# VH-VL binders against RING finger and SPRY domain-containing protein 1 (RSPRY1): the designs that were tried, part 6

Target 1, 184 residues: RING finger and SPRY domain-containing protein 1 (RSPRY1), of Homo sapiens (Human) (q96dx4r300to483)
Amino acid sequence: LFLKEGRQLTYEKVNLSSIRAMLNSNDVSEYLKISPHGLEARCDASSFESVRCTFCVDAGVWYYEVTVVTSGVMQIGWATRDSKFLNHEGYGIGDDEYSCAYDGCRQLIWYNARSKPHIHPCWKEGDTVGFLLDLNEKQMIFFLNGNQLPPEKQVFSSTVSGFFAAASFMSYQQCEFNFGAKPF

## First folded at step 1 (VH-VL)

Design C5 (framework fv_recibokibart)
Fold by ESMFold2-Fast, scan of step 1:
Order: structure tokens, then C-alpha cells, then sequence
Structure C5 (fold): chain C 184 residues (1-184), chain A 118 residues (1-118), chain B 108 residues (1-108)
């Protein structure tokens, strides 16, 4: 996790030694497998399965990364606690008013079940995807291997709640999360 | 041309309900929030609430909670605001306005005057 | 809720003069979520300045917006007759969305 300081964006790693930032095994849908260390998820069903991380942020500038393990359909980004895991209805992160997600397989940004195309190429195994949440300017910015998309702002019109890093995985998809334990 | 056209003026008795319509044209109706605002005679603007035309999800200002209902019909690109149990202090011009992607209201409907009198 | 207080309530000036309209928030508002609207009698409000400082399409360059945190200003460098109207500030930083009470700009 990085914090913004001053007028220039200067990232500083936050040490949460008493609380480990990881995927939350108590806030995960039924068929998503989470590794024992909490930094890897894999869907082992033919449904869309979802998870939120253990930390909630309501101020400042925050960043995390994922490494793509499989290149299929996943919707990864930020969600409030009001975003429901409606897996039986085929809804994932970015499919309601309380979440926004990057989809590197279909080349789409999802907000409120509406998508718009983005110019990044389709993600592939080994790619790094970055997720910046700027609560000062109320925007989300997505990166593929360091290359930035235009900011997303719509999700901030519907919520005053804090945000969790969150992800949804289609059939048998997998990625690894980095919340700052390894250098970005 | 992006445009919002509202229904005509209404005169209602105390205790009645009023339903105001707002027809959108010139853009994809489901891509933007629709907001409603109240302006009492000689007074400023007051936000009533919003509706997501895609999901039908609504969020109301607590002051109007329990009396206001917002709905939409995507087949005719029309949003509705219904206000129940009308009181004299509900006399106002009611506006619909599109919530643009960057959080401002543009365009606005022409307004609907609702008069509550006995 | 964030309360926006506009001052003065009424500003009486002549064409050619400079107008300065203030909007103060009860708590910090991001500049990306403070907007200004112009309203003339019998008309709907019209977007005038968005994101604290950006002019909406068709708005003359004599209008400028500035400010951050709790203090925001709308400035008209040289008043024209068509500028006499009521101006409202609005925040979209924290729900419920709120407007200031308005500043009425009238001919002296």
C-alpha cells in the first residue's frame, strides 16, 4: 500500500505489521480458493466467484498490484462493502454501483454492469496490473505493465463508504496479489 | 442534441401524490445518473435524490426519504419522481438533471411547477 | 451534510465592474467536486464552471473559478448586462449533494 504525500505524487509503503493485508477468507464467495498466505486466488467452479481484501480505506491514495497467472476473464478493482457477491446471477466486481473493475481479457472497464473499451492489449500470463485509488481526487486509475488508462470517477457518485481491493474470477482463472509486501 | 423534457405543471391538494416525468433524448439514457432537485418559490436549490437508469437503484436525501419514489422506463428513456403525502411546503419547481461522468449536473430539464393548495 | 455558504447573498454592481462571489464549505471539498451554476428568473440552472475552475462549453473567458479546501470563488472580470443572475455553488464530494443558498447579482 502506498500513500500520497505533498503536491507531487510520492508513494510511501505503509507498514501494517499488526494487520496483514491479504484476501479475506471471511469475505469470499463459496467456490473461490484462497491460498494459505492470502495472496493468491483461483476459481475452481464454472461460476463467477468474488473476494474482498482484509483492509478498508476511506482517505488518501492507495495502490496494489496483481500478477496475471491465467489470461481469462477476471474483473479486478475496488469495491465498497455494499457491493454484493451475486454469483448465482453472474455478477462480479464492477457489476453494481459500488464497484469498479479492470477486465484485461475483454479489454473493458466495468462500472455498474456497464462496460467501456480500453486501449490496453489483452493481458497475458506474467503481466502486472496496477490499481490506484485516489480518495483525494476521487478517481481510480488502472495500469498494465506500468501503462496508465484515463481515470475512472463514476463510482464515487453513489457511495460514501470506504473501499476494499476486490476481484471476481470466471471459470478456473487465477492471479497473485501484491499489497506491498514485495516492492512494486 | 442532449435534452431533458419534463411534464407540465400540476395543482394538487394536501395529502395527494404527484408524479413528474423527465424524458431524455440525444444520449444513451442508461449511461448517466438522473437527479432530481427542488426549488421553492424565491429559494435555492435542494437535492432530492438520484436514480441509476441502468440498474434502477436509487439514493434519496434523508429529508425526502419515505415520501419520494424514483423510477424509470428504459424503453422510452423516461425518469419519474413521485412525491406522496403532499404538504404546502412541497410547492416548488422540480427539476430533473443528468449526472455527468465528472459529477456535475448537465443538462437540466425545464422544470415542473407543483402547487399544493386547498 | 456539507453546508455551502455563499456570500454576499445579494451583490449590487454596474456593468463593467468586477464581481467576486464566495462559496465556503463546512468541511473540505475536493476541487474536482465543486461546481457553479447560473440561473435566470423563470429558467432552469445552467452549468457554468465545473471542477472549481473549468469553464463549461460556451461560457465567456471573463468568468473564472478558483479555490480549494473550504474556500471557493467565482470571479467575473468585467460584468456584462447578461451576467446579472443568481449563481449557485454545488458540491458532489459527500452525499447528500448540496447547493449553496445562491448569490443574486443585480444591477446597481
Amino acid sequence: as target 1 above (184 residues)
Amino acid sequence: QVQLVQSGAEVKKPGASVKVSCKASGYTFTDYYMHWAKQAPGQGLEWIGEINPDSGGTNYNQKFQGRVTMTRDTSISTAYMELSRLRSDDTAVYYCARGYDESWFDPWGQGTLVTVSS
Amino acid sequence: QIVLTQSPGTLSLSPGERATLSCRASQSVSSSYLHWYQQKPGQAPRLWIYDASSRATGIPDRFSGSGSGTDFTLTISRLEPEDFATYYCQQYDSSPWTFGQGTKLEIK
Scores: ipSAE 0.000, ipTM 0.451, lowest interface PAE 21.5, mean pLDDT 83

Design C6 (framework fv_recibokibart)
Fold by ESMFold2-Fast, scan of step 1:
Structure C6 (fold): chain C 184 residues (1-184), chain A 119 residues (1-119), chain B 108 residues (1-108)
Amino acid sequence: as target 1 above (184 residues)
Amino acid sequence: QVQLVQSGAEVKKPGASVKVSCKASGYTFTDYYMHWAKQAPGQGLEWIGEINPDSGGTNYNQKFQGRVTMTRDTSISTAYMELSRLRSDDTAVYYCARDLYEGYYFDYWGQGTLVTVSS
Amino acid sequence: QIVLTQSPGTLSLSPGERATLSCRASQSVSSSYLHWYQQKPGQAPRLWIYDASSRATGIPDRFSGSGSGTDFTLTISRLEPEDFATYYCQQYDSSPWTFGQGTKLEIK
């Protein structure tokens, strides 16, 4: 993966041979439905619903992708186990000190319930969003169809534990996850 | 309050090396890249390079590659820029500057260090 | 490398007048990576406008930035005495990061 600075990062796939990384049906809020294969999520309510994946990373450089199925409000990124799913109170991924999220509908990056604008256009059906976690450099980098945003570092000031791929969905939103079983 | 405090002015002979320091306070030192820039007398700004204070990883402008070395000491929140094989055209004010991580711009600057190269 | 050319090199105006400072890039620069700094003699540069159009904290609203692609502008609607300084544009789109040569705003 080449960064905009002309640097190349090597990363690991979450889905390694014999072990299937997927959305965790034991770490999901009440109204989020997960597909039988564990790679697609859909919110079946007007509330803000959340999930973490089955795999936790503590070291190295990791990458996954999401394909946008619906273009509405979703906050997708990385979260530690300490990030709480207080979805009925409107809290999702990016709304505490333990998670950071890309929001392609509102064009915002969320950390600790604070947002900042980003330059990517609003995502649309079929777009690919990339999520790089670099635990060596303590940074997260988000990509829309290969276009990089500046790295995010603030979440590392608060967290001492491993990260999960994680997402929150509003109002019947849906996306498909790729943890490395298919080429990026 | 974010502050970057640089070491004092230096006078060096051609061929010598100079090491300028930049002590950071008021924020988590390892969360932001540190950059160095050169400003020759009466001239504009020229980017020299950057360091990630957490990893120690560096990137240098090709113009300075081979003569510049950037390091840091996280225990005292201090970044260093060493320039070797000094020439008269290295006479300049050298600035450190913090990269506002999410915005990719230099939000806080050190006061500058004048390096004079003369025989 | 991206070359930023600022014009004019020197702009001589009186307080109360409008100033328009130009920065032209040799190739396209995303507005999210085009920034402006103010520098007074004997002082370090200070961030003035970031992301082409956003004012840094404490910067008066008489300052505005605009532009995209290769053409960027810093405008001061009504000059105050404290505004006379050198202004530099800077790009963070493509390494090496570069600055323009500066526009010196001086009192007439």
Scores: ipSAE 0.000, ipTM 0.452, lowest interface PAE 18.4, mean pLDDT 84

Design C7 (framework fv_recibokibart)
Fold by ESMFold2-Fast, scan of step 1:
Structure C7 (fold): chain C 184 residues (1-184), chain A 122 residues (1-122), chain B 108 residues (1-108)
Amino acid sequence: as target 1 above (184 residues)
Amino acid sequence: QVQLVQSGAEVKKPGASVKVSCKASGYTFTDYYMHWAKQAPGQGLEWIGEINPDSGGTNYNQKFQGRVTMTRDTSISTAYMELSRLRSDDTAVYYCARGLDTWYEGSYFDYWGQGTLVTVSS
Amino acid sequence: QIVLTQSPGTLSLSPGERATLSCRASQSVSSSYLHWYQQKPGQAPRLWIYDASSRATGIPDRFSGSGSGTDFTLTISRLEPEDFATYYCQQYDSSPWTFGQGTKLEIK
């Protein structure tokens, strides 16, 4: 994770040793497995399984990355505490007014259970996806291997709550999270 | 040191339920999955299921689905496996085992409980 | 489910001899998800080899694991008396996780 400084986007590295930034085993759906390090997740079911991270941010500019391990359907992004994991109904991150998600398999951005196409190619194993949350300008920006999409702003009309990094995984999909312990 | 200590042997009638406990010590209980396996007399090992002690999430082998329930109590670092509607072929030693889960290196069972003998007899 | 077939079911050898234990999977298993356990009568299984070829902590170097795909092998280069036990292979590649039926290594 990084913090913004100034009008131009400038990031400063925060000391993450005092913040245990990882996937939250207390905020995860039944069939999603989380690694012992808290930085990898895999769905072991035919359902859509979800997780939020351990940290909540309510000010500043924040960034994390995922490495694509399997190239199938996943919806990854940012969610407030008000976003629900309705796994048996096929709802995950991006499927309500309180979350927004990047889908690199179907080439879609999800907000409020509605999708729109994006111009990035389909993700593949080894690709890096970036997730920037700018709470000062009230926007989210998604990156594929450093290439950015236009900002997403819709979710900020519905929420005054803080955001968690969050993800939803379809059948047997897997990715690895980087919250700043490894250089971006 | 890591230890898994299971409850003592039990004798049950057909149709009854049995609940076996596995008390963990020497590590952070919520950091590792707990698995359960069955070993019938003179036979090999059979995986029953797993529980994530942090979330309480479970996955069961379809062969036992509908008869097995896994739970945990994080305040006492103890996992439980309950098997209902017992039959004679449920007579076995039941083991708990700690799962070390690394996606690229696979999960393996690095520490095992001593086993609990469950005898189902009329 | 993946069926693991171990052969032979029983292997009778003397101390000092080489033992070769086979584990064959009904479908391909990544070597990262194939493990071996040793079990002595009246005792719990103990992790012996993980990820097809890595020795668990404290396991003597006379034990080695190898293999990929559907064929895996546990080799003991020179049997010691304490090595006589039942050995189980196990896969964690596809749910449900399964064990082989075991190879019982007994004194001739």
Scores: ipSAE 0.000, ipTM 0.452, lowest interface PAE 15.1, mean pLDDT 84

Design C8 (framework fv_recibokibart)
Fold by ESMFold2-Fast, scan of step 1:
Structure C8 (fold): chain C 184 residues (1-184), chain A 118 residues (1-118), chain B 108 residues (1-108)
Amino acid sequence: as target 1 above (184 residues)
Amino acid sequence: QVQLVQSGAEVKKPGASVKVSCKASGYTFTDYYMHWAKQAPGQGLEWIGEINPDSGGTNYNQKFQGRVTMTRDTSISTAYMELSRLRSDDTAVYYCARSYYGDYFDYWGQGTLVTVSS
Amino acid sequence: QIVLTQSPGTLSLSPGERATLSCRASQSVSSSYLHWYQQKPGQAPRLWIYDASSRATGIPDRFSGSGSGTDFTLTISRLEPEDFATYYCQQYDSSPWTFGQGTKLEIK
């Protein structure tokens, strides 16, 4: 069933009204550069830098996409406001109990500073990574060019707060965000 | 090699508390969740809860919430489960088991028999 | 919570026969979070099949797992005397984590 309709069904179920979300210039670590339009980030330093988006979600099903601009190390996913940006310690999204992240360079899923391998190939420039948050079923699902991984559920055992789209960038890494203003 | 070694059998009266230990060796204690499961005589397995040994954070099955407390001591790589206000239907073998968050229970302790009788 | 129902509760067979053990979930479970354990009397459970279809280290090729959604199966193609035990399915998809009630495989 999902194999034949998966991308269209997920797309339809996400509630496709235009989202006015952008990266939050008031919730960003010191050396991450955010574009004037709030939809692109680049790390210009030899450090691990993080950002959250402007909107917090606490109910429903939500989806956003990232286009890979550089193929290096980034940890991208969902985080609550309790997740810390400890860039001087090398901690980012997925490195505490309050966030979960997809790493397409190292082929890892990160939760609570622990990683597990995933079956997607390494991401490449131009790839689209999808991030579904289902607060009804309490799960997160990651997609690479429409191909989904099994759901991640561990964050929900430790978290009662709402979630922000969030990302961490290693040295000189860059990606572009789509929060629904463009078709998925 | 990975081992989980549990404390010995306990006999308790109704209303008492019991504290079972699970000593881990052969791996980094803080890298894996520790779980506890109950198996009443002749019955199946029932998950009680889990502890994150790094943070000390816990998540309990609602059925045991209010009577169970899970703790750990990272200096000796040991996890503990305390069950209070014991009833006769708490008579069971209690197992500790580890997992890497959303994964399977790959190693189990040998089990601790707790008998609750008057 | 997700309820896992195993059938049959008891399966009486002879060595050499094929065994089929079923596990049905009350709602959809990702195959990556459905696992099987074997338990013999007086022993702790042992991981047998993980991610619905992957054999754990040391588990003979006569064991196979399959299924998706709500229906999962553990198959033993040709029973050996050592295979008589209780088998439990388990989901790690939705908290609280749950086990089926077990299928006891016994000698006829």
Scores: ipSAE 0.000, ipTM 0.471, lowest interface PAE 16.3, mean pLDDT 84

Design C9 (framework fv_recibokibart)
Fold by ESMFold2-Fast, scan of step 1:
Structure C9 (fold): chain C 184 residues (1-184), chain A 118 residues (1-118), chain B 108 residues (1-108)
Amino acid sequence: as target 1 above (184 residues)
Amino acid sequence: QVQLVQSGAEVKKPGASVKVSCKASGYTFTSYDMHWAKQAPGQGLEWIGEINPYSGDTNYNQKFQGRVTMTRDTSISTAYMELSRLRSDDTAVYYCAREGDYWYFDLWGQGTLVTVSS
Amino acid sequence: QIVLTQSPGTLSLSPGERATLSCRASQSVSSDYLHWYQQKPGQAPRLWIYGASSRATGIPDRFSGSGSGTDFTLTISRLEPEDFATYYCQQYYSSPLTFGQGTKLEIK
């Protein structure tokens, strides 16, 4: 895989006045490598490394996608600023009360370090995973190649702050993010 | 003016090596991956590989692996593609092309004709 | 490796006619990674359609791209003399990156 220099492309249908949506190189744990364009991440360590995106949302309905590059353990979803990156202790997104994550390798949804099975098959290279955050209805919905799971509501009982798209990567895992620069 | 300018045509003997250059201007050289493609006479395009000009990391098509080397010099915004152990079927026009923001090739060099003959 | 097969290999038409060029992939390719290039003799290829259906900057509206999965089409609604060229489809979905063999659009 190759790392590209940062380029800023906004999803033009929504024309968000040049809002920059990418992985935040200033809000990332030590051993996670982020591409220069901010849309690809790879873990180069044995620990569980994490990142949040550059934007925080506190109202409305939001959606982003991830393309699976490697099919190993990753926990991807939404996190507030109160979620901690305790990568040397093995905690990632979904492992506290301030984040919720989809795990397509182990077929689990994670919230507050507790998992529950989901019915999607294990993700594989080239699969598209969707992440919908509905702040009006207080729910999160995960999609695999367009197929949705039942809404997740637990995280909203303990959070009052805004959410960031966020992800955690096990050793050598990698994926690509689409925050709207490309059509969904 | 955004452009890629390649080195001139070359004639080489079988077994020799050729090194083609591609000089970028009008944009930030290190911000866009550079790809190389081959087009034999009367035939279509074949992807050879790519280089990230920021890191120097490369990815080659297995068909050319072991014979191709891609490098760059950021001080002069120039990418290079060297093909070794030349054979007659390496006779072709070689293009460099810039990868755009959506994984397409939005800017191409004019091409370099490499002729391999005795 | 994904093989892209273009048909027909050569298409002979007159200005004013409609042209339909096909590109079939050996396996499913996300539309975002399927692109078309135009090439005239002695010239470098030029980006024409990207992401299966989006026209590149400056490309006339008589050109349209469509398709998904394994079947993609480039359509020219009313041929102009300058449209006679070779068109290549290309995928960026999987390495190695591949091009179709090309469809040569020639004057009848």
Scores: ipSAE 0.000, ipTM 0.468, lowest interface PAE 16.6, mean pLDDT 83

Design D1 (framework fv_ficlatuzumab)
Fold by ESMFold2-Fast, scan of step 1:
Structure D1 (fold): chain C 184 residues (1-184), chain A 117 residues (1-117), chain B 107 residues (1-107)
Amino acid sequence: as target 1 above (184 residues)
Amino acid sequence: QVQLVQPGAEVKKPGTSVKLSCKASGYTFTSYWMHWVRQAPGQGLEWIGEINPSGGSTNYNQKFQGRATLTVDKSTSTAYMELSSLRSEDTAVYYCARDLGYYMDVWGQGTLLTVSS
Amino acid sequence: DIVMTQSPDSLAMSLGERVTLNCKASQSVSSYVSWYQQKPGQSPKLLIYDASNRATGVPDRFSGSGSATDFTLTISSVQAEDVADYHCQQYYSYPYTFGQGTKLEIK
């Protein structure tokens, strides 16, 4: 894989179906509903609700995708165990120094409760968002329907622990996760 | 306190190579990328490339691809830039600078490279 | 390559005046722009990052604004120690590029 913005990445997709990667019903906030197969999440409240997946990665290059079901506010990306989702205070993934998130509704990248604009159009139902974590190069890269943004590096200056795929959902938002059981 | 220490000056003849050093202290060397930037006398800043001290991965400005080589020595927390086939127009101050979110938050004092006699 | 164009090339201001420095990108760079101050004989120092965030230790008279292609650095009340060259930089895409610089002098 060659990133047209001047970065060359070599990565190997791992078959995550044998690992049974899914959203973790034991690491989820109270009002977020997870499907029985663990690959869909829906917020059933007017609060900001969060979840981490079942696997933690501390080396190598990893990738997952999300399909947008509703086009509202969601912050999706990568978080360590140290990221604390203070949902009742409106904090989610990307709102501390231990997580970084893509927001396709407001066209923002979030890190440490600070945002910056990105050039992708607002996401819509059926769009695919990609999340690459490169622990060798210490960077995260976000994709919308295959189109990449510049890498994000700031989170790696604060963290020493492994990363989980993680997401936060505003009022009544929903998306579907693909951790590799379906082709990317 | 974060510091990047560079030699003050180097004088080289055309056609030779130079290897400039940048010794880091006051932070975890492998947690931040390192940039190299030059400035010719009276001119603006020009980005040469960047290196990740953890894995050794590099990205270069295509203008310097094949002439510049960025390396690190993790045991001494030192970054190096080697520039080959020197020409008089390579006369410039060469800076190393620490990456933070792709912007450069801490800069070395610079090494003045003079390419002539 | 993205070309960064700064204006004016140079200016001379009286103490206490408001100073506005401009930086234009040849294509959208979102908010991925930093400003550096370089005093005579010294290395550049970070002033502003991500278009509008002030770096640690930078006086509050310095502020940045802008997005996409048009960016501005403002000094609300210029002081004698502000004599320097000011450089903008985009880090949206490789190669990272700098403007040609604006020289600020005091009358």
Scores: ipSAE 0.005, ipTM 0.500, lowest interface PAE 14.7, mean pLDDT 84

